# Miniprotein binders against q9h3h3: the designs that were tried, part 189

Target 1, 235 residues: q9h3h3
Amino acid sequence: EDGFTAEHLAAEAMAADMDPWLVFDARTTPATELDAWLAKYPPSQVTRYGDPGSPNSEPVGWIAVYGQGYSPNSGDVQGLQAAWEALQTSGRPITPGTLRQLAITHHVLSGKWLMHLAPGFKLDHAWAGIARAVVEGQLQVAKVSPRAKEGGRQVICVYTDDFTDRLGVLEADSAIRAAGIKCLLTYKPDVYTYLGIYRANRWHLCPTLYESRFQLGGSARGSRVLDRANNVELT
Key: E = the ipSAE of ESMFold2; O = the ipSAE of OpenDDE; V2 = 0.75 times the mean of E and O plus 0.25 times the DockQ between their complexes.

## First folded at step 12 (miniprotein)

Design QD4 (at its last fold request DockQ between E and O 0.78; V2 from the best seeds 0.83)
Fold by ESMFold2, fold request of step 13:
Structure QD4 (fold): chain B 235 residues (1-235), chain A 105 residues (1-105)
Amino acid sequence: as target 1 above (235 residues)
Amino acid sequence: TEDEVRELFEKLIKLFERAMKRVEELLKKAEEAAKNGDTETAEKYLEEAKWLAIKARIIIYILKELAERTGNEEFKRMAEEAKRIIEEAQKRLKEVEEKVKEARS
């Protein structure tokens, strides 16, 4: 209605970022405890604000799993933001190549595969598969939104270290598919998030870099991955 | 509609204020930890404050886009005030970072 749907969602995500998280951290917790944790905190039952009858009594912003090999390095995000502000006042053109170069220069290379699922068994099953893949080392970090009071789709985010490393991004897609996930996946570099650039932005930039669609009988990964900027298949 | 955009703008302002209040709390805690010689704890508070400042800047970028696309002068003034607030907080963040570095050596 107002043309700011992505910004409304971003505001909700930022509020969630600042609330408490439920975290399974394989760096400090034995992998054998994962199944009990998943059974206690299914994302379709963990409520955003601690509703009666839910497993949580406090607000939960995100449910997350950190892999044993997770080594966080976000790069120079403050420098990225400063350079972005300077660029906008310079009058120089803003293009997809400009954003890519800013991200590379400041080492802000992470990104994420996203999937949206309705609450219920399918969501909980998908999350459990992703969480196991993280603890087993095929993926590094993932999070899922809790159940909103209104209901509606929830999101699973699966992070990768370097959006310019197409092999690494495709390997993460394959690991997601190996966990039995067949829904549409979209990939967004974190640089767009840190600069507040969403779908309907005034520069006509495309924050969704890749789309992945499950293909029965396809490659070993079982998916077709499209580069949205160039309309070129990567698989 | 205009009312939905105003609701979004006001939600973002509240988030910005929440983030900045937490930044100030964390900077005070970082200073106290550094004074007590606990530089590891001070650095953890400082890092958390840094990330909240990053998020606050994202909020400002969205506020500026809302002001630009609507042509609303009130939104523009509020976004400019938010920018002033974050710039002062960033100065404090650098000040505390230097204190922590001095305590480590």
Scores: ipSAE 0.845, ipTM 0.921, lowest interface PAE 0.5, mean pLDDT 90
Fold by OpenDDE base, look of step 12:
Structure QD4 (fold): chain B 235 residues (1-235), chain A 105 residues (1-105)
Amino acid sequence: as target 1 above (235 residues)
Amino acid sequence: TEDEVRELFEKLIKLFERAMKRVEELLKKAEEAAKNGDTETAEKYLEEAKWLAIKARIIIYILKELAERTGNEEFKRMAEEAKRIIEEAQKRLKEVEEKVKEARS
């Protein structure tokens, strides 16, 4: 991929974060209403800017599902950013370990599995599977990008509470695979997002910690997870 | 291409401006709510403003990275200007936070 595609996607994501979200909140809405909500707002049909004939008349940044155990705790992101700026000014070496310690210190530990899918039935089906897994408590929170005018790939984000909890990250992968998703998954800690660190950055930091590939007939998990930092298979 | 990077940079600047405008609006609303004794509403606006300020900082980090990778001096200047703007907004945010705290006491 070209050198600035990640920054483009980041800009689009930030723009989307500023627009209204379509949210199913399992904490306040009965699980029995999920199917109707999914039918009303299929991600392949929900448009980013509320195009004529779409389910939404107004702009939608994200479609999201919140599980029963979801708590919006992002930690001390402001303190993290301040520490990051101070670190850059110090001229000290910046390593993946440095970022890990910053994240831990400021309790900014969330991360997400990412999948990119073309608009259509496969996307909507994948989203429905994930949404059910969230409502059933197998996952905490997920979101999907609405359809863009250009018909580009849509992204599904499935969050975990702690990117340092390898077991938790792997459990989320298993839940995603159990939902029938077979595409490539990449895992990114939010700390990299909060610090504006993307691929091909000046520090040579890789924001992708894990990669999951679907495996037929093999492990009980249905996937092989690679630690990208160490180039070691975890499963 | 250079043109593609320029377009991205301009898009990020627009997003930054949008975020900062909303931060200012939210801070005004928070101050007004605090003056009226509606501390709950004031805190809500303040938290939203803080979150947008975080987003604005992310944009600045990306702008700086783009400027550094391209070596474009204009981009560097623009990124530095954006940094000054957010620093001023952070001072204002802190002032409003103290006012809300005082109104709660």
Scores: ipSAE 0.859, ipTM 0.929, lowest interface PAE 0.5, mean pLDDT 93
ESMFold2, look of step 12: ipSAE 0.817; ipTM 0.905
ESMFold2 (binder alone), look of step 12: mean pLDDT 84; pTM 0.797
ESMFold2, fold request of step 13: ipSAE 0.838, 0.836; ipTM 0.917, 0.916
ESMFold2 (binder alone), fold request of step 13: mean pLDDT 84, 84, 84; pTM 0.805, 0.805, 0.801
OpenDDE base, fold request of step 13: ipSAE 0.850, 0.852, 0.851; ipTM 0.925, 0.925, 0.925

Design QD5 (at its last look DockQ between E and O 0.82; V2 from the best seeds 0.84)
Fold by OpenDDE base, look of step 12:
Structure QD5 (fold): chain B 235 residues (1-235), chain A 105 residues (1-105)
Amino acid sequence: as target 1 above (235 residues)
Amino acid sequence: TEDEVRKLFEKLIKLFERAMKRVEELLKKAEEAAKNGDTETAEKYLEEAKWLAIKARIIIYILKELAEQTGNEEFKRMAEEAKRIIEEALKRLKEVEEKVKEARS
């Protein structure tokens, strides 16, 4: 459908990961400073390469907020990659279950809710809501991509510690919805990212485990969450 | 389109080269720090190098997938070359890690 759009986005994300980040760390910075920081670095105005007139003069890869409970522990990603390469060489069948087991074995369990928004007030407002939820401890960590030169959609990533913890994934969705975000959300485990698995892969693996759609007047969560692997609604 | 895939492939190769260059620099710095008894600095550089090596491997996985899906033999060759490069770097990374451990003991 989208050709290699996912791989393009992955390449951009990898490039961004190599550049400096603008970080608000709630572990070291008082929560009272968040509003000033958000005003200083609105994602719609922060430019990827530090364009003239932007809040940043230097390249910025990501804008991020770390909560009090944030831990950068990503598990044994190197071991995961080695095991993945060995698995490919073995010719054994590769299934979503295989990837789940690899993730568990190597403790690479992080995942993220993703939302794509056009630059502007809605994006900045959504980011501000997410950032507050992180600082308040409702979420652990989030990041947003800066504005690209040609515009286009920016992505907000909201992380969870364990993609196998369905309740935790759903709680994060609820927190995102409580922050006033109404757009489509997709949940992707980081294991798929670490193994270079995107939409159009030879194994027909779907890197999106969950999809959240906003629902007016619905459950207390304000969303319907679909398990894409099983095509079952979880809410 | 074929042209779009080519551009993506080239972009990924450039990113890979950038990552690998930085890995080599970091490993040298880590070795130097370890020789000087600054194990904390050595570990910091080593951890950064490990992370970049992870990224480099991801790039290779994408390159291989693109090569496979397109059937482009040139892309396959380039992806395999990148794989050889990262494998060599991973060996060196392990060697530096052992040196840092020895310096800490």
Scores: ipSAE 0.855, ipTM 0.929, lowest interface PAE 0.5, mean pLDDT 93
Fold by ESMFold2, look of step 12:
Structure QD5 (fold): chain B 235 residues (1-235), chain A 105 residues (1-105)
Amino acid sequence: as target 1 above (235 residues)
Amino acid sequence: TEDEVRKLFEKLIKLFERAMKRVEELLKKAEEAAKNGDTETAEKYLEEAKWLAIKARIIIYILKELAEQTGNEEFKRMAEEAKRIIEEALKRLKEVEEKVKEARS
């Protein structure tokens, strides 16, 4: 409505980051316990603030699954932020290439596929499929937002470790589709998040690097993936 | 509208204050753990403080952009004060890092 929708969502995401998370960690928890955990904490029923009748009595910021092979490497985010601040005072132009180079220099290469689904069976089924893919090793880490009081769409984030590795990003898309997910996926490198760059930014940057649309016929991967920055189809 | 931006700005300020309160608590805990010889616990508190400081800097980036887009001088002053607060906290974080490093030795 007012052009600050992304900033409102970012504020909610940051608030959620600071609240407790519900985590299934395959590195320390047997895979045989996953189905019971999923049944206990469906994202359409886990409430943001612990509403009466919820499976959770306290606030939950995120519901997450860590894969057995998940080895987090966020890179030098503090250095990234310092360099960003210096860059803005330097007079040098800010372009997508500038952001990419900053991310590479500081090894802040992670990014995420995002999907937005209304609460209900479709969301819970999609999350369960993603969670199983993570525990089985096809994906490394994912999270989903809990249900807000007003309802509305919830978000599933599926992380990849290097947005410059297009094969790795496409492999994650394929694993998501193999879980039966047919909705639109968008991909955002974490560098944009760490620098507070959203759709309404003064540099007119596009934080969405890739879009994935489920292909209705004939495709071996089941997706049509578009590189938004270069307007090039990858599939 | 500016009323909607004000609500967003106030929410972000509250988040920033929450993050900074936790950073100060974690730095104090890290110093105490290091004094007691528990450098592993001290390092965990420091790592958590670093991530909260990263988050606080993101909040400041958003606050500054909101202030610039609205031209609101009150917002600009509040964003500059938040920047001063995080810069002071980053200096203290480095000081605590050195204390933990020395305790490890």
Scores: ipSAE 0.828, ipTM 0.913, lowest interface PAE 0.6, mean pLDDT 89
ESMFold2 (binder alone), look of step 12: mean pLDDT 84; pTM 0.807

Design QD6 (at its last fold request DockQ between E and O 0.85; V2 from the best seeds 0.85)
Fold by OpenDDE base, look of step 12:
Structure QD6 (fold): chain B 235 residues (1-235), chain A 105 residues (1-105)
Amino acid sequence: as target 1 above (235 residues)
Amino acid sequence: TEDEVRKLFEKLIKLFERMMKRVEELLKKAEEAAKNGDTETAEKYLEEAKWLAIKARIIIYILKELAEQTGNEEFKRMAEEAKRIIEEALKRLKEVEEKVKEARS
């Protein structure tokens, strides 16, 4: 991604958060209804603004699936933001370690695997695989962006509870790969999102902690995961 | 390019304005619900307002970063104005939160 593409995507994501979501909640809806729901709302056909002929007549911000163990706990994001502003004012050095400590202190530990896919069968198939993995309890929660008018790539987000739990992050990668997804994955902690830290920032912070590449015939995980901060392969 | 950054900046400002308008509406609704003894409804509106305020602060961080990277004084002024707006809204949000708490007690 070149220039300020990440900031554009962030603006679009925040705008989408203000519109209604299409949600399959496995806590309240039988798993047997998932296939019908997926068929009714394929992400490649659901439109951001409810275009004529789309499955949705009204704007849709996100399509999401909640697993049985899903609990919305974002921690103290307001306290995190206040502490971040105070830190900037202090003139103290800001490092990835600083952000990690802020995240821990305020219990803002969620993160997500991200994949970008063109609209079409591959996207819908990937989403269906992820949605099943969520309903089956291999993943906690996932969302996908609806189709934009411009036909740009759609994003699938698969969340984990703790970006500091390397094993948990790797397990989610394995579950995504087991669902048949072969594209590039990047992992981003939500703390970077909440603080407005993207690729181009004055502190040279990288919001992407991990990168997963699919590997044929390799490890049981089917992927190679790179720690971007340390430039070390974890698998 | 400078033009691309300008377009992004304007997009972010418009989104911020929409968010802040909604925050004000939600805080008003929360306060009214609290006055009527409907604390559950008040808390719901307050929670939504808090999340929008979080997102508005994210926008300000991005705006400040864009202003700093470009050195554009107009962008700096606009980002500072947006910061003042959110600080006032956060103060109001805290006031409404206390009113809801009092109504629940």
Scores: ipSAE 0.866, ipTM 0.933, lowest interface PAE 0.5, mean pLDDT 93
Fold by ESMFold2, fold request of step 13:
Structure QD6 (fold): chain B 235 residues (1-235), chain A 105 residues (1-105)
Amino acid sequence: as target 1 above (235 residues)
Amino acid sequence: TEDEVRKLFEKLIKLFERMMKRVEELLKKAEEAAKNGDTETAEKYLEEAKWLAIKARIIIYILKELAEQTGNEEFKRMAEEAKRIIEEALKRLKEVEEKVKEARS
């Protein structure tokens, strides 16, 4: 651990954003074609830079699925960044409430559930389940990183459109679990990403709003979801 | 350690430079498309440039935080230069945005 893992991952993600994406867009592609697309481009086999023998010959930054109802609205991110810079000059205290208010004011409300999995069957199966949930309308949009190096973990991001809508965020967690995913999930509002705020920050802010752990031993499958800001179990 | 921060800082600077080159390329394409009356294409290039500028600004926030954590004056000066570059690019972006709006009308 070099103490800057989050910052290195952010740099790699931003570099990946600049390269081509492999996209299944349910708004323009029949749902019946999804399974063939998933078989052609398993995330454990799609290589970041187009290695020989991979299904892609060119670099791929991300593999993504857009749902039929996906309507992107990132809000006023430029205004958010400007207000953030002005706020730091003002001398006003920076708290989690400050970040929430900035996000609301500028309509930068999206966030994402994150999971990290090693390359292989488990990753490919998890991605396929998420992609189906998106095309079927239980989730709106998701992406997964391609294989960058042998043995490196890959990330699946499942987006929601409003982190202040707790019920909507919990519904997305439920849809992820219904796809058979049992690993730890963490939820991060995009406002922290756009302001470059990671866990080792000088304001002691916690960019992870929720953690979700799959519980065993109940009569039905469910999650234990912890609100990290208030240290309160929601489920 | 400062050596770990230096490696990350250098990686981020290289990425920032790559982003800024692409922003300039996209702004030139947006201007050319608008000049030719293709405002739909111009707006597409402009939107991509805006998102790259947003991400370049994130890099500057990270660089500034790394400089503060180490107290390294060289890192602070490099972050300040990157900030000057993005401010000039944002001004240029706004100018191109106005050209695209004019061409649409």
Scores: ipSAE 0.839, ipTM 0.918, lowest interface PAE 0.5, mean pLDDT 89
Fold by ESMFold2-Fast, scan of step 16:
Structure QD6 (fold): chain B 235 residues (1-235), chain A 105 residues (1-105)
Amino acid sequence: as target 1 above (235 residues)
Amino acid sequence: TEDEVRKLFEKLIKLFERMMKRVEELLKKAEEAAKNGDTETAEKYLEEAKWLAIKARIIIYILKELAEQTGNEEFKRMAEEAKRIIEEALKRLKEVEEKVKEARS
């Protein structure tokens, strides 16, 4: 699309991981405090590197909400990366099935629904809806990027535990739609993120597994989900 | 363009260098904590270092892909130097992990 946009965003996301996060942790904080926290830290106003005029004077990497039952399990990412490097030097063929098996073997199963929105009311409203769904237990965990110094779109990431569990991935999409989200969503397994695989890769792998588009009227689901790799509609 | 790739490459190398510096700082702190019997603190520093090493490896994968896509030999050399650096850091991380394990037992 924009040439290396995914790689630039990956670099920015990894840098953001190193800076402090603003977290609403429902495991230790009463749900009744969420609305005040959302009002204090709207993502369109929280600045990436801090500004005395914004809610934060110091850098913020991510704004996150952890659900009451959130228990992170990233699997054996180091083992996954070592196996990937060995596979590449072995000369053996690399296919979607090979990556899926590496992910399963090393228990690197998590993935995320992604949405990109311009700073403003729509972003803040979407994030508030997602955050409430997390605290209410309909989603497990989510994060949103702060406003970048150079401007541009912000990203909301909604995580699921197992990308091989298609029903679970679709249930997360339904919860996002029920929260009032109408924008385009794409789903990426974390295995592709940990291996640095993006749209233009030498193995012709499609790292984005699913695409969700809002449906207007009549549908109980609220969206149409496409298997992007195979160009097959699932709903 | 190649100018766009060069800017991205420089951005990634700078981030990689920041991560490698932080890894070394964390591994030293983990060794010191373990030596003083504070294995809980040592394990926290070790865990943070492991995640930075994972991120640094991702950067190398991206650098290698960009070098292959452009065919630029200078980019290839830079990616291979970064790979050498991370391999040494991963070896160091494993050594510190073993020291922390010994101090715990």
Scores: ipSAE 0.835, ipTM 0.917, lowest interface PAE 0.5, mean pLDDT 89
ESMFold2, look of step 12: ipSAE 0.812; ipTM 0.902
ESMFold2 (binder alone), look of step 12: mean pLDDT 84; pTM 0.808
ESMFold2, fold request of step 13: ipSAE 0.833, 0.837; ipTM 0.917, 0.917
ESMFold2 (binder alone), fold request of step 13: mean pLDDT 84, 84, 84; pTM 0.806, 0.813, 0.807
OpenDDE base, fold request of step 13: ipSAE 0.855, 0.855, 0.856; ipTM 0.929, 0.929, 0.929

Design QD7 (at its last look DockQ between E and O 0.83; V2 from the best seeds 0.84)
Fold by OpenDDE base, look of step 12:
Structure QD7 (fold): chain B 235 residues (1-235), chain A 105 residues (1-105)
Amino acid sequence: as target 1 above (235 residues)
Amino acid sequence: TEDEVRELFEKLIKLFERAMKRVEELLKKAEEAAKNGDTETAEKYLEEAKWLAIKARIIIYILKELAEATGNEEFKRMAEEARRIIEEALKRLKEVEEKVKEARS
């Protein structure tokens, strides 16, 4: 990935966060309506800015599905940011352990599996599988980026409540694989996002904690998960 | 390339400006709602303002990283200016939060 590709994607994501979302909320909407909603708003056809002929006439930042157990608790992100700024000013060494401790202290523990897919049937099928897994309670929350004007790759984000809970992270990977997704997955804690830490940071911090590769004929999980920090396979 | 970094930097500045403009609008609305005794509405606006302020801080972090990576003094100055703007907004946000708390009591 070119040096600032991650920062470009971050800027696009931040812009998208400020626009309206298309949301299926399983807490308020019957699960039986999911298939109709997926058919109405396939991610490959929903356009970022509401292009003529798209399912949306207005800009859409994200398409999201909320599960029954979804709680929008992000912890003390403001306190996290303040502590981060103070840490930078202190000149203390900054390590992955430092960020983990900051995240724990401020209860900013959410993270996400990320997958990048080209627009088309494979993306829509992957999204449908993820959305179903969310509504069925196998996953808590997921979102997908709408189609960009230039037809670039779209991203699906599948969230977990705690990036320090290795079992929870692995369970989410298993659920994603069970939904039929075979592409590369990367797991990123939200703490890195909230602190503006991407691949090309001055502290040489890697925001990707885990990578999942699909494995044919392998274990019941259907993937190999690599701990990037320790360079150890977990599965 | 230098041009690509410049484009990214400018995009981030525009996003920051958009976010900060909305923060100011939301804080005004929150203050007005609090004055009118509509604490629930005031809290909603305040919460949205807090979230946008978080995003603005993220933008500043990225701007600082880009400025350091490139060594561009103009980018450093612009990032520092953005920092001053958000610090002022955060102070105002705290003031409005206290007003909302007072109105709730």
Scores: ipSAE 0.851, ipTM 0.927, lowest interface PAE 0.5, mean pLDDT 93
Fold by ESMFold2, look of step 12:
Structure QD7 (fold): chain B 235 residues (1-235), chain A 105 residues (1-105)
Amino acid sequence: as target 1 above (235 residues)
Amino acid sequence: TEDEVRELFEKLIKLFERAMKRVEELLKKAEEAAKNGDTETAEKYLEEAKWLAIKARIIIYILKELAEATGNEEFKRMAEEARRIIEEALKRLKEVEEKVKEARS
């Protein structure tokens, strides 16, 4: 168990990926319908498997919002995986630079800011703020997990299109904070997910690139962003 | 904790089986659509199959790490069998891709 907690969460996420999603797509749905949709499907009440009394009678894997500028391009993930397998048999060292190079070579550059919140008003309010930011164009795409039967913490994922574009990642953090979000955020490139690399991996790689903490005082909407690999503040 | 590792391994095997069953269904549907000249539908089925194959490979990466961590010989054998299953599915996927390309031309 210890050192495999992330793998348990990954298994749950992969199962959720294969179930139906509830999607508000701003490319095809008028923005004026967003508030009604949010009220109908608050993430604290949408259930993973369609519990009695929930707004959904069928399983829901994810609740998502796509912005007007959302243009999915996941890159060459199949090629990434093949290259990864070949690399492991080559005897070459595996370092953070190795993964960055693989991601760049195969154009698998997306990543996400993550936040974890307990079910309830705070979660629903945070999600609504993020969803509005996506529809208004400050963010590109986000998703939130539905409520599990045991009522454990849920996750909001806010995607960016290029983890190597530090400015773009920081702009997304800023947009999240402008939506009133004050909790801890962590940033993970998708390349680690596609290669099955989690915190307790045998290469000692750090899948979390950045941590964002809301700063108090003079810049109430600001944040302090730490580069986890180098312990260097970016802000 | 040992029971949790076994539970995780078994959950991942079930998820792999679910993904691969769907891949096989999608490849059959892609071939049928291509035979009927509906290459747009065939390409949609192929794209979904490709994403499921990507997910199946992630599962195999995790299964391999679990098998190594536990030293369980049956887990090692099952992870290797899963690897062989995905290799064969990737060959079939490429074959169907060529059929769809042929139908498009």
Scores: ipSAE 0.821, ipTM 0.909, lowest interface PAE 0.6, mean pLDDT 89
ESMFold2 (binder alone), look of step 12: mean pLDDT 84; pTM 0.806

